# Ledger of designs, part 15: VHH binders against Oxidoreductase NAD-binding domain-containing protein 1 (Oxnad1)

Target 1, 295 residues: Oxidoreductase NAD-binding domain-containing protein 1 (Oxnad1), of Mus musculus (Mouse) (q8ve38)
Amino acid sequence: AVCTQAASWGLKASTLRHLTLASIIKSRRKTDHLERTASVLRREVMAAAKVCEITHESPSVKSLRLLVADKDFSFKAGQWVDFFIPGVSVVGGFSICSSPQRLERDRIIELAVKYADHPPAVWVHNKCTLDSEVALRVGGEFFFDPQPTDAPRNLILIAGGVGINPLLSILRHSADLHRDHADKGRSYEIGTVKLFYSAKNTSELLFKKDILDLVHEFPEKISCSFHVTKQTAQISAELKPYVTDGRITEKEIRDHISAETLFYVCGPPPMTDFFSKHLESCHVPKEHICFEKWW

## First folded at step 4 (VHH)

Design a18 (framework vhh_7z1x_3)
Fold by ESMFold2-Fast, scan of step 4:
Structure a18 (fold): chain B 295 residues (1-295), chain A 125 residues (1-125)
Amino acid sequence: as target 1 above (295 residues)
Amino acid sequence: QVQLVETGGGLVQPGGSLRLSCTASGFTFSSYDMNWVRQAPGKGLEWLSGISYSGDSTSYADSVKGRFTISRDNAKNTLYLQMNSLQPDDTAVYFCARGPEDYYDILTGYEFDYWGQGTQVTVSS
């Protein structure tokens, strides 16, 4: 399973010559997810889901665990959901950050939603409670789903901001496959995974504990490098070995280029364009450079 | 209290150049990615260019690659767009837009949280 790229869209809105841009932006937000991702493949299943756990990953990020009883509902690591809220006309789009095996075992998916003045995010932060019911439909062509007959691949995951969400799903899936190989002998061998995760400071790095738990469980197979670009506070002793001051560099990424390496990039448009173009200039095949682009 | 004010628009002949400026206030400018977006008469919004908060990374829409250059001066809280080889199809209102500190999810896409009022660029002889 070689990675894939999503369709590319420029920023588009209705032809509204007479409105201020603020009015246009407010109107656009009501339909943006479905409009932006209109050409992206969806699975046919529309599943009911209930909120079974709510936690705070940070003061600005709320994590939802959703129980999805419908056994026809499934996803591949890196995919997202259309998020349909009863009484809310705007459809949310949220990457799944849990692994496919979590869904198979527990019928649970995890979404992590940063606060924003956008109706689905406002609902998650201000109105969502335990037992709240939503409907979900899986979409996305950005995923990691290796098959037993595939040659082992090394993964380089490059995350910026909330782009960690689908990459955490991929990281967790990779850990599940390593665990199954080590413990059960059922899973086939996969290569190593290295996560590069950039944020302005350590408090904006999400899932630090979860990521480091995986690094400590599989030190020969999973590694990470946290990058902070505007750190002013002291870095804790436990994080310091994993934190680099400054941006993820072209050189660090180039050091991982090989015929067996797949690159997954998820972050702001400048970061995605920077790394995808750099990798192409280094003659990495396009099918080995995985990202979603909507600009 | 976030404000973005664009200047530098005007009437220019085909093949000419203009430099747009966007002055930011009410937030820590050096902590945000910044973007230029335009809206041509009778058309929707078109994203043109983005620049990372430090200025190290830039991205361009295919329609403007090689002709437009985005830059920033964090000490002056100012974003720039140097527009060269202007053509009639570049006629539009040009907006400075702040990238969100982070998207609430990757699928929120490149929706911007604050926009300027826009500056009119007209390319005609």
Scores: ipSAE 0.012, ipTM 0.392, lowest interface PAE 8.2, mean pLDDT 82

Design a19 (framework vhh_7z1x_3)
Fold by ESMFold2-Fast, scan of step 4:
Structure a19 (fold): chain B 295 residues (1-295), chain A 124 residues (1-124)
Amino acid sequence: as target 1 above (295 residues)
Amino acid sequence: QVQLVETGGGLVQPGGSLRLSCTASGFTFSSYDMNWVRQAPGKGLEWLSGISYSGDSTSYADSVKGRFTISRDNAKNTLYLQMNSLQPDDTAVYFCARPEDYYDILTGYEFDYWGQGTQVTVSS
């Protein structure tokens, strides 16, 4: 009966893993976005926004470009929005993955939304069309906003899963500042940026082309390391130089510790807690470690 | 080689107690959240309890809340489930389960490694 039980168990486990997984995900997400972030500062401006472009970054992640005509609407790289949908009582929370300069020049922000059985995500994936209208309010204390009087800082960005979204905003903002500096007399210099981005395989790494375009534009200032934990298929020639098998390790991160380095970590709570604790154990000041958890 | 080995199951009368243990090897146990899952005869999998990698946070299914306690000893690479006030409906095979790597981009919580399971029978 043990062997019969084990075989039957295996078949049922395969079928019911998805139901058990959904239950585990829901049990970890007991509160909505507004409840989880109730103590987090918001900007005063509530702005109307219109969907002007929709793309897929992966089968499960949809990207929206939103036109925000209100000139008083602004954000810092790494911040998110409260996402108010007409006719939907649940408010979404989505990190902005575009740069502040994109908003200033084009009045556009970009959001990337992973599918979930949660009303705002369902709306983005199933109901949202071109010209759909929403309202936005900026929030968040996880951001990079260097001032001209600040000493140059090097950035280490550590991303897991959709935690790439606010870190891509920071990476894009850093690239904008490097372009402004290269244009004579326009901006101040900042340090280097290195992104560590982990996924199971290369197909689950979001924004690969956008990230590599920035690395190629600023090879002395911007670098990246993609980490794949479950890669079985061959990696394309274009990606191979940037991909490392296995997890982002404590040793790799230690090699970047200095008084001039800021660390930004965004991903699942276990990853965020792991790297935050490791950096503290290496005597990195708490004010040089910025992190945000997604649930 | 990743291994999870459960022990501590057996026959117990209603209202009794059992403590299950799961010994982990082949990975950095202290870097993973761990879970207990069960399968009753003729039924599907039921998630029971989870514990964070540090042991600071625990979660429980409503069916076992207040009766079961999850704990871990990272120095011994061991996960525990203390089961009190056992009922006939608790009869099941109990599995220690490791979620997929905490860097999982899509789900964060699929189980990639399971133990062999330990049988718990609650019967008078």
Scores: ipSAE 0.000, ipTM 0.213, lowest interface PAE 11.6, mean pLDDT 80

Design a20 (framework vhh_7z1x_3)
Fold by ESMFold2-Fast, scan of step 4:
Structure a20 (fold): chain B 295 residues (1-295), chain A 128 residues (1-128)
Amino acid sequence: as target 1 above (295 residues)
Amino acid sequence: QVQLVETGGGLVQPGGSLRLSCTASGFTFSSYDMNWVRQAPGKGLEWLSGISYSGDSTSYADSVKGRFTISRDNAKNTLYLQMNSLQPDDTAVYFCARESPEDYYDILTGYSEAFDYWGQGTQVTVSS
């Protein structure tokens, strides 16, 4: 594309106010989710879903729990849904952040949607209520679905912004597999998982409690490193052991490179391109690098 | 400490040319991508052009492609915008902006902390 820097173009809200930012946003090319992902595989099931819980993960991010009664509806950890809203012509694309086992047990999936002037996001934030009905179709090739006969693999998850959503699904799925191993008598074992999650400050890190609950439940198997680049407020005592000031560095990622390690990168295009290219330059096999771009 | 100072603006006739300069100080200029942005009276900001830290890659908005050329001299800590075939609609305040190291991006909104420092701007008026 002629304007490769367009993906990173934005303004300081503190200096230029929202009017100026709105004008810049209008100058960017917007692409429909269905058009952008037209070649990506979908599952054939189109399922009705009903909103059964609404919560805020942050001032700008709203979480929906959706009841999906259709037993033929299923997904792999890391996949997303086409989100069809009655009366809204634009189709949303949202990663599932809950685990496949949550769907099997409770018929619930969880989506987390950041506010935007995009019609599906506007509907979620301004019009969606309990018992609102939507239709869902699963898609995506970014997933973690280990089989019992597979060799154990260690996972490195690298998240930026709302790219945490599919990686949280993978993290939760890994925790489910560890619980099943302890509870049932599995013939296989899952390796370790480490999450690197970057945001401007701790207030913009989503799912902190959920993530740390998993770290505390499986301290030998699950770990995390939160990275904050512009922290101005004091960090709580509970978070301090997990927070690093500054960006996720190439060196930190290199320290985890091994033949048994799979890398999952989800975030904005500049971040995913940066880490994917870095891992390729370190001779990590392409089949050990999974990435997904959202913009 | 970080400063970006634009010069070279002024009054020019339609079809004329101007070269804007932006002198950077207080940081390692050769380590940052740089951009030009303008704001016309009563309108919002419009991104015009960007250049990589090395000068090897450039990008342009469709409204100025073929008429404007971005360049830089890392030895002089200076960014340039050569503006040719100026039209009355090019009348605006022109800003030099340093591209922020990417540290956060909100995927669904498309928002990023793209620019962390801006110059004060230089006025370009295209009129007879």
Scores: ipSAE 0.000, ipTM 0.186, lowest interface PAE 11.1, mean pLDDT 80

Design a21 (from z7, 17 letters changed; framework vhh_surovatamig_d1)
Fold by ESMFold2-Fast, scan of step 4:
Order: C-alpha cells, then structure tokens, then sequence
Structure a21 (fold): chain B 295 residues (1-295), chain A 126 residues (1-126)
C-alpha cells in the first residue's frame, strides 16, 4: 500500500536520528530544501514548466498553474516538486495540490505558495509572471495511489494551514476515481474520505469552495469538517454547517479508527507530532499513519 | 546573530520540579510565537509547548498538560518552562525554539522552528 511506502521512511530509524541530530546542530539557521530532503526518493525526470495562470488563494497565498509538456513527467497524489528557478540558486520545495488526472488530461499542475522571506517564495510572490519558465522534479513518499486489486480503504485527512496542499491533491484524486467509476463503469471502488482542516479563522482556510464542491458532488463518499481556533468575524451562512469552533479533538479522530482506515496528517509540527503520536498510542499501525517530518 | 540560550536543566527525582529558561537575542522577540521541543535519548524531536507572541495563548502536548506551564517575559526577552510532577519519560534534551510560524509548508525550505538553542539536558531518574 502507498501508506506503507510513506511509513517506510519511519523504518529508517538510524537515518531519521542522524537527520534529526544534523538539524539540531544546524538549528540556528534555516535549512535548504534539497539538504533537508536529500535522502527522499525523487523521480528521474527533470521537466520544463511554464506558468500559465496566477491567482491569489488568500492575501498571503499565491496559486500557480504550470504547463508541463513533457509526457514522461508524472506524480502521485500527495507528492511535491523540487522547484528550480533560473537565476535563483536556492531550490524551492512545493506540494502539488492538483490531481494526477489533471496532469494527464491538461498537462497542468497546481502549486500554492505562502509568502515567506525565502528566495523561491519571494520569487513566486514578487517576480513570477505569466510565461515564466521553471524546471520541476517530483519527490516524496507521502502519497495515495490505490490499485484496482487493493481492498477499499477509508481515508482520514488531517490538515493545518498550507498542509492542505498535498491533502487537497489526495482529496481531488479520490473524487476523480469516483467520477471514473460513475462515468465509465469500469473503474474500481475506493472507500470514503473525510477531511479535517484547521486554521485560526475562516479567511485562512484555503480552497473552501473547491473542497465544498467535492463534498456536494459526492456526499456519500466525501465529507469535511473545518475547525477555527480564533474566529472573530461572522461565519457565512453557506460555510457555517461545516465549521466547528475549536481544535480538532482526539475523540473526533478516534471515532474513525478501524483496520481499514488510513490517516494522512500534514500541518505545523505541533499538529503532526500530536496526531501521529496519539494515533500510535491508540495502536494504529505505523504503516496506516502517513506524514512527512523534517524537524 | 539570532541566539537562543537555554538553562535550568539537571538531574531531578521523579515527582520533582525544574524551571527552564531561554534568553533570546538578535530578533524582535515580542513578534514571534515561541516553543519548547524535546528529544529523548535515541528518539526524534517532540513538540512540548507553544506560547503566542503576546503571551495570551498556550498549547501543550497532552502528556504534559496540567504538569508543565510555558510563559514568557517580552520585556526581558525570555521564555520559560515550569515543569512539575516530572516522570522518567520526561527525560530529554529540551530546546527553546522560535515558532511555529502558523501554516508554513515544510517543503518551502523555511522551517517553522527557524532557530533552536543548544538545548539543556533534563534527567529524571529514580
């Protein structure tokens, strides 16, 4: 299973300890993406990509649609790219938030980049324009790629902030598989998906419309719960049924524990540590708890 | 130039108490959320507690709730962790950390814990 591949990173305990120690030694500086992820598997293909659309998902998050003509370029839902910018020596790392089928159909991937005082993010926010050219290489072992012969699995996705990016890719991929089943009658069945997505307030919840469109298209298969921890403004009527005040709780997640359930966690270090350790304490197998950790 | 210097670690018996301190310099301390993270022998880093830039909000990992208290003094540019009812499982090197910055994608190459100090060892033995 794909979650087993993500969990295999955990099986390299000596490598993780070594990387953790190296991070502590270098703790007074920001780490480079390539250095931080040096031991993570990459696909061989280096592909040219051209910026074909730029939108703002929020005041601090810019979304890029990139046209990737190279048909050997492919990815699995949940993976990220090394982002090579001509004239910029620092390599960026950004999760793909679009689905694999979008790439196959339109040769487009979508990245969403939060502003940071870091050269690739600065370039995306201040210098990037339509027709800007970059190079991409796919990496990561955090993905969902069910095979036709696999038993259906239920997914619980736990997102915080921009950690929504790879989880939105997984959510969109799940929706694509449900559409294929309905349209073609030859696609395999997959289980249900529930997204838990936490932010300080509703304005910091990214992709709300895209997420709710999927919930409304597949109400028996896709559900979501938005959590806001510091909401001060009024919540819109259309969003109110999906929003819970306060943190995502242990009890709420625990209610979904079963032998058939895979958990994907992506968010700030406190959230990732909290939920991964809680699930482990509830005797969920490590291969059923998927996350990436570089701290 | 950014510096975080921890102190206050030591050997303590189970049920005992310790107070950790962190002195910050080289940045506007009052503009950043601050955290304590720890690493037990032979294990990875574990987040312990966070305090907001204003001091109005605190968060803790469940295993330390009710036993540990994080606090800060923005005028003195200092972060504290009061540890009570210590257990053998609390044995770790404790690091003062800047952040987390809410909602950074770890893959952008910008760590949510930009800077950590050298750490201070806490040993709880019976």
Amino acid sequence: as target 1 above (295 residues)
Amino acid sequence: EVQLVESGGGLVQPGGSLRLSCAASGFTFSSYDMSWVRQAPGKGLEWVATISYSGDSTDYVDSVKGRFTISRDNAKKSLYLQMNSLRAEDTAVYYCARGPEDYYDILTGYSEFDYRGQGTLVTVSS
Scores: ipSAE 0.012, ipTM 0.257, lowest interface PAE 8.5, mean pLDDT 82

Design a22 (from z7, 13 letters changed; framework vhh_ozoralizumab_d1)
Fold by ESMFold2-Fast, scan of step 4:
Formats: sequence, structure tokens, C-alpha cells
Structure a22 (fold): chain B 295 residues (1-295), chain A 126 residues (1-126)
Amino acid sequence: as target 1 above (295 residues)
Amino acid sequence: EVQLVESGGGLVQPGGSLRLSCAASGFTFSSYDMYWVRQAPGKGLEWVSEISYSGDSTKYPDSVKGRFTISRDNAKNTLYLQMNSLRPEDTAVYYCARGPEDYYDILTGYSEFDYRGQGTLVTVSS
């Protein structure tokens, strides 16, 4: 940090030593969004955005809907934004969880932010109000953007914790493409999508209703398996058919391996590393495995 | 309820070895990254070691790298820390901690683990 003018006393020198140790630990954990993503491609467009809706997805996760009037702002399902807050020097990094078609139709993107004592998250949870203005820049190479000439692919999405956010965008985009295909003369056929989503218990599974609404709309094309590792409360009747006790297993993932299958993995590094190594050991081509980790 | 119970601490001479254990209960141990952290007298918490939920990856700070080894037994819900070539500077209360899920770009400190045990004292002295 910078304390040259104030650090003339032994107390300040002691404080700087403590800050140095904390800084080393934080750097080791790769917590700075701009530092972690310095080599990742960004779109050139810097767009103004206005908060138009605020909801709670859970006690610890707040969802923002942002109006982005700039028509040159666009993204692919699975990408994130650099989140610039006036008066806040730290830049946030948040995956877009809404679909590209939602942006095209309504000029809205959706972000979901878990609380933490980090300035962008604190701003979202404690300072942000309707009509708050921010600036956004799209980045990321973790995305699903099939072309009409592409062979149909089946998708397996593996989510842990807040890694559900970009995978929900991909799931919603897949649903949009299925709707377009059902409208005769629009789009091309795409394969099936199955989501594996792990959390401690059902109350920590985000977007359950949104996910199940898509499963019910396209039961032959979209499916999900929620995995809970420590469920003590009774599971509701509507969730029971979709919930499996225990972690997502290697066997369950292996059952979906084929030449036509693409894997998207997003979650904490150990989960992401485990599944990408497992898929590589099963001889899945690297170009069929897309992963992103956040910590 | 989530519980982490550390054991294996004690008095050891410089150059000696100790093996710490942490018995976990009240959660699916095999689904969480686990940590060892320590607090020396009059100092803050210091990260000592990290192990992924699968056991595939381990990490250490330079201060203990090559001397300490973290391991886990998911069948027994137990975390271990093998400490070799102990130094007086390793004197601390050692805590077992359950790792948080990723916060996207959010970590305000290693003290913000979901759960931490009561600790076990390691004293390195003659």
C-alpha cells in the first residue's frame, strides 16, 4: 500500500509489516479480478449501465438487473463483465447469468453477487440502489456460441457454488435456441443440455425455480441433477426428483462422454481441476472441455 | 452442527516432529477444501497449508514448504498435518478450518473460513 507520509512512527511501520503479510496471503489466493484476468480478452466497448431491479436470490446472494442502452454492447453466454463503480477504485468481476437474447430484446443483463467484504461486493449489497450507474466491459473466453454450420452438440454443465452464474447463462441461451427451433423456419437443432449443480444443501442451490422452469418447458432437451453434500432438513416434494445425496461422481460424468458432447465446468479450483483432469484421462479432446474457476 | 476437533499438539524439541489430526463431523467432509492455519502468541492468523476436497492439490507458504505435509482421509473424515524439522518459530495454536466456496473475486482474509476448530497448541522448546 502507500503510507510514506503517515508512516513516520514505529506503530505505522508495524502496521505496514502486518499489511505486507496479509497482502502476500491474498495474492497467493488470486483474489484480484484484474490481476487474475490480465491476459483474458476484453471487448472494446465500455458501456454505461443503470440498475433497474434488485432482488435477493438467497440471504447471501443479491441479483441485479442492469439496463444497458448502448446497442454496441453485446456478450456471449458464459462471459463476465468488468464492473466499474464511480468512487470505488477496486474493479469487480461478475459473470452474466442472463442470456444474450435478453440483452437483444430488453437491453438488460443480470448479475448475481455473493456477499463478501470486498469493495465491489459490499457496494452491491450495502450501497447500490435503483438507478445507480456503473460502467461495464465484457470479457471472458468461457462461452457457448454455436453456429448454424456446427454439428449438434450435447452439453454437460458442471457447477459448484457461484460457478452456477455463467452456466445459467449458457442454460438460458440453450433454452432460447430450443424455442427458436420450435418456431418453424428459425434456428438450427442443437443437442441436449444436462446441468450438474453441487451445493451443501438445497437452500444454497441458487436459481432452483428458474432452472426447473426450463426443465419443465423442455423435458426432452434440458435436464438437471442437484447434488447436496450435507442435507439435514427434509427435501421438498417438488425438489426430490432432482436431488441426489453426495458429490457429483466421476461415473455420472463418464456416462455422458461421447464425440458429440461438450463439457463446461465452473466452480472452485479444486472442483474445476478435478473434473478437467478426469475428462482428459478419459481422452476427451481439450477443445471439448471448457472451464473457468473463481476464488 | 459442524464440528472440527484438532488433536496431536504438545511440547516438542527443535528439530522434532509432530502429526496433527482434525476430526470433522456434521458435514460431508469429502466435498470441502480444508486448511490448516496457526496463530502464534500475540500475532494474527497465518495460513499454513491447503488441500483440495479430492486431495489432488496441496499448497504451502515458503515458511513451511518442504517441512510440513497436509493430507486427508475422506473415509474417516480426518485431516492431517505432518510437521517435520520443527523450529521455535512454529510455536502456535494450530486450527483446522473448512474452506469457503469461491467468492468470485472475494477474499477479505484467511480468517473468514466457514468453520474453524478450537485449536491445538504446539510448543517448540527445549
Scores: ipSAE 0.000, ipTM 0.202, lowest interface PAE 12.9, mean pLDDT 80

Design a23 (framework vhh_8h63_2)
Fold by ESMFold2-Fast, scan of step 4:
Structure a23 (fold): chain B 295 residues (1-295), chain A 125 residues (1-125)
Amino acid sequence: as target 1 above (295 residues)
Amino acid sequence: ELQLVESGGGLVQAGGSLTVSCAASGFTFDDYDMGWSRQAPGKERELVAGISYGGSTYYADTVKGRFTISRDNAKNTLYLQMNSLKPEDTAMYYCARGPEYDYDILTGYSEFDYWGQGTQVTVSG
């Protein structure tokens, strides 16, 4: 089948949900990433990586750029890493938000880590410095990796909260393929990509500038719709054309259903369950629905 | 198709016992936290008991020591064993999948993201 990742990741995403009912308003923290993802295939390479840049995407999210010299280290857009920290017994799990071409060209990957009481997140926020060394292993079956012989597909990306991280990787990869197509003629044909990204307000939307830069570079191929559910502050003039007040609607998503469309859904479990169930009820083939849950 | 079907409710005398069950289908039961909520006439809905996918349990103070939540992942079934029943336990009991989150909630304002139709438990004194 043309997209086996959607079907297999559907099963993997459901096996990865680890939610504790100790509080009705909280997602589970301090999850063991290795236990949760034990059934998910890893690549064989364990690579050393060095922190070469640290940026603050928001007060609660820190981005790391990691230099990975090992030429055998590779990933597909949408995959994550096991994150091994010297002296920390708990292994982190973080989606790569940069593109595969960035790794090929610069030997760099980018991770964005939201603060949590989980030891790897605490290390990233409180202990990590330039030149800190970690070890990485790639995993995950939530990815977009079209081949030259594949039929062109349109992508609908549905992101919530930190679920933007692997979807930004897919968006960036799509942009790379559009640049390659423009520069090299018709090496690949890929369809359009549209991102739906939901948060409570515009300050909680991550990577707004990076996303809009891609929209402006490829206005006929890349589009986005930011959704805010509880916006109280004024929306800036530059964001206003891209922001819709209210939730991403089922009707809006249905308008994009076609035989050539692949859906990638990533966010908190209530969001991923809601859209996966809705797409299934609209008779979208399971091979055309990829989803992944992050807390 | 996602479905939660409760059964086992009925009339029981004060001090008695009753087990309610919930048969789940249409999703990977093993991956979800599950719970039981109840709503009595004239009262707010309350979360009575919860069990995580990993087996950790929660109980409301009103039922702690009397009720036991359990799950059978092989049968996709959730149970609530109710002992030492009191008239104040009279309520409609709802099986539920997962709790509500307070960030990027796309399912609306509900205590859980999905629940069944409920089963009535009446305790006479």
Scores: ipSAE 0.005, ipTM 0.159, lowest interface PAE 10.4, mean pLDDT 80

Design a24 (framework vhh_gocatamig_d2)
Fold by ESMFold2-Fast, scan of step 4:
Structure a24 (fold): chain B 295 residues (1-295), chain A 125 residues (1-125)
Amino acid sequence: as target 1 above (295 residues)
Amino acid sequence: EVQLVESGGGLVQPGGSLTLSCAASGFTFSDYDLAWYRQAPGKKRELVAGISYGGSTVYMDSVKGRFTISRDNAKNSVYLQMNSLRAEDTAVYYCARGPEYDYDILTGYSEFDYWGQGTLVTVSS
């Protein structure tokens, strides 16, 4: 499959290698989603959506399931939505964390929104209720959409914080493709998927159960490594085999470099800049590196 | 243990120059972004200059052309060369280590996680 790159990709590799501090400084400034993503392509469909389920993934993260009846609304795993809220002038930007197949089957997409002092996030956490209606438009060039004629490739997913959201969509899509292959025999065949997901501690790792359910369903095809940088509490016996103390290292990622491997990196700018630079320094082709920055 | 130790502060006349030094220990210096912040009496702490591990630099607008940040990875040190000093540059200057590519900053704001004790710079006649 051909890897789609983030809008920031237009910069030279040497420029990207030296951007980490500028990216950190920029992340201190509040920016509008539409302004930040002005050059990113959107799909034409503007669809109405209704909130049909609200859950808390963590104390600071609220998950919404949205019913999207419009059959012309579709997305590729890893894409996000412009999130238009009646009465709110600021447009939200949220990655879809559910799979395309979930939308096709149930007309549902899932969004996970971390609390922030930003009008769309405040609305999701404080004002949103069951049956609240919003409008959605799909955007993004960060996606995994293999075609039946494509040679199978291995995926390495590198997530930080809410960057897990689009990578969970990709992971779930990969699981759907493996399930279809087992059931139909003539569906897409893809390589293995390994997720690296970093947070301060295990309580800040989102979707742990959902991720491990997929690992247990496809142990030969899907694997994960959770990384914790400031863990003080004891790690549960169930999580312990999957948790590594310390940050995701360049050496760990380098061990997965091959001609058949695609890399997807999503998280704060310092993380995405760090890993994209190191992959480029290891001569990974640019079309095999997809990255997206989220605030 | 991570340590950042500033030196080079002092009293200087307007239009004068000072060089601040920061000696770092307890981490792989070459892997980190470093920055100089300052805090004047009655003001909020502000970023003055930053340097990435790759050598790229950023400056606040009021010091561009007057201040130069540099690093010496062999000496585990970062420097701030301050020229054409003004009374408004009077502040305690802090050396800071950038985030170790902290992956769980979910609010969209990054913050430097280790600070030195600071060194006082006074610009007065």
Scores: ipSAE 0.000, ipTM 0.196, lowest interface PAE 11.2, mean pLDDT 80

Design a25 (framework vhh_8pnl_2)
Fold by ESMFold2-Fast, scan of step 4:
Structure a25 (fold): chain B 295 residues (1-295), chain A 125 residues (1-125)
Amino acid sequence: as target 1 above (295 residues)
Amino acid sequence: QGQLVESGGGLVQPGGSLRLSCADAGFTFSDYDMAWYRQAPGKERELVARISYGGSTNYADFVKGRFTISRDNAKSTLYLQMNSLKPEDTAMYYCARGPEYDYDILTGYSEFDYWGQGTRVTVSA
């Protein structure tokens, strides 16, 4: 989804793409990324990319840093890639979790892939090595790309599990814009960002250090609240101030409702349905509620 | 410590009906997307029907118009009403409690927290 009034409605009105929506409304399969997203706009560029770093973000999530030499390859914070693997017939779909500025400066994008018995995820976890080559194509209408003439907006990011991936891209992009404003004298203001991020336990909260580094760099502009629903281990002293036991609640979100606030929700279907319904019941305009729904 | 318990399977003639039930002994039924899967001998597990906690439903093409999935959040129970049963519907039917945080929105892939033991459905004359 796209969240400014004019851009959101305009992009959703792609006539020819929407005529194929019926083909997406089938039983939920594990490997139907291209079918699910058939109506979603893609960029024209198909770019080669090489794996230049592999790390484990958690016991179940592997992070890939991909070098994309093609200068025509670009994306907006919150977008994803079609992930084409030589010898694998199933096309993966993965949100970019790095910022557009990282790509511009270093020609690197970052993807984080949770282990699953699904061919692209199996390849990432079991077969992918340094210098493995893949092809990428950018897609997605869920993004944050403020223009200088836009009114400043506050962002509330609501993440569940691997739904953190596109929201981390948005968070990182917001931090980049704050740095540009502070040191380069950018002529426009951007608002604050607060991340609500829920997982079963602290070990499944991805990118904790990266997120907290941004909070500490911009304490008046960026904040976060981690939520854990099934925590059994002791929480470290470093994380304790940021962690709440239990689900993200309607009450916590309600205090952030205003005419200047955009809500980005990315998580499992129960979370997306819950918060989109709650925000709608509080009379938040639909163009201020950004999410993707394929169930 | 939650678990899903399926019931309602059995032997039925072609054209007959069965209603499957799945009781969630878990803690937060109303927060989960629920699904029915089936597996015939020697075949892969396949999705039959899915229902969000908000009531949105999704069906496999091979059961569309014949099966109805529903839920009762107050009773923590999932249902599958199966009408016009065919021999091809013969399988072990599994209840699955949808993923909490393990859902990949782009691929539609999910890993489930809990799976039931299954209930057998046999359609034959």
Scores: ipSAE 0.016, ipTM 0.339, lowest interface PAE 6.7, mean pLDDT 81

Design a29 (from z7 with Y53D D56S S57Y D105W; framework vhh_7z1x_3)
Fold by ESMFold2-Fast, scan of step 4:
Structure a29 (fold): chain B 295 residues (1-295), chain A 126 residues (1-126)
Amino acid sequence: as target 1 above (295 residues)
Amino acid sequence: QVQLVETGGGLVQPGGSLRLSCTASGFTFSSYDMNWVRQAPGKGLEWLSGISDSGSYTSYADSVKGRFTISRDNAKNTLYLQMNSLQPDDTAVYFCARGPEDYYWILTGYSEFDYWGQGTQVTVSS
């Protein structure tokens, strides 16, 4: 498989050039996900979904589990959904953080939504209840979908902030493939996966338990490094082996460069630009670098 | 309270260079991503560049890539914009702005710039 370059999202410089300060603030509060991702391919299926579980991953992040009965609804690990809310004219965009096999087995997808002053996020945090009904359409070109005839590849996943969401999907999919190989003796192998996940402190790192459960299940295949830049509280003994103080460095990434390695980067533009530039300077082929870029 | 003060603007010839500074006070500067934005006469605002709280990550608008360099000195609470190969269409008022690390839209929500400086005028003319 070849890594596909991710589509860019957000307000472009040329669009921003025509706005006043007040209109920039207004347009950001009213920005339509569909406008940012207009050029990104969607699947044709528009599926009804029901909220079947609501949990808090953190005080600012709600996790939704959605039951999608439509058997024609499917996605690849790393993709997102257009999120259509009855009575809300603004369409949301949310990365799927569960695996494709979870959907195949249970008809469930998982979304994690950070609070924002934007109608879809406000609806998720203030209005959404169990049995709320929405419509979903899959999109996105940032994904991991290895084929049996592909040479085994090692994955390096680099996450910043909420960019963890699509990378968690990829990590979970990789774990599913390792279980299939162990249990069923598949005709192909997949390589190792290492996650680098950066946040200001450990409380801002999402899905710590879920990630570490996978590391413990597949210690020879899955590893992680949590990076914290402003940790003031004491780190628990359980997390200490996995936490590094400071940003993810060029040296740490360079140590993983090889012909068989694919890089997936998802996070804020400063982060994606930094790692994209570094990997290009190390002569990593463009098809081995997959990133989700937003402005 | 929170203050951002830009300096370093002025008149420069085409092809010349200028270094803008933004001094921050009233908050923990090292905890916030910082940005540069400009407004040309009779036009709207244009985002130019952003830098992470530590300075490890930077991003640039296509219009300034290769010509402008953003940097910061957290010990001095100061943000910089080094502007090279200046062109007449770079004439604008330049603002520094405080934003969170995720000041750009991500699939889980949206962020906004909290505070802006008063601006400093850059004029590129012979």
Scores: ipSAE 0.000, ipTM 0.270, lowest interface PAE 11.3, mean pLDDT 81

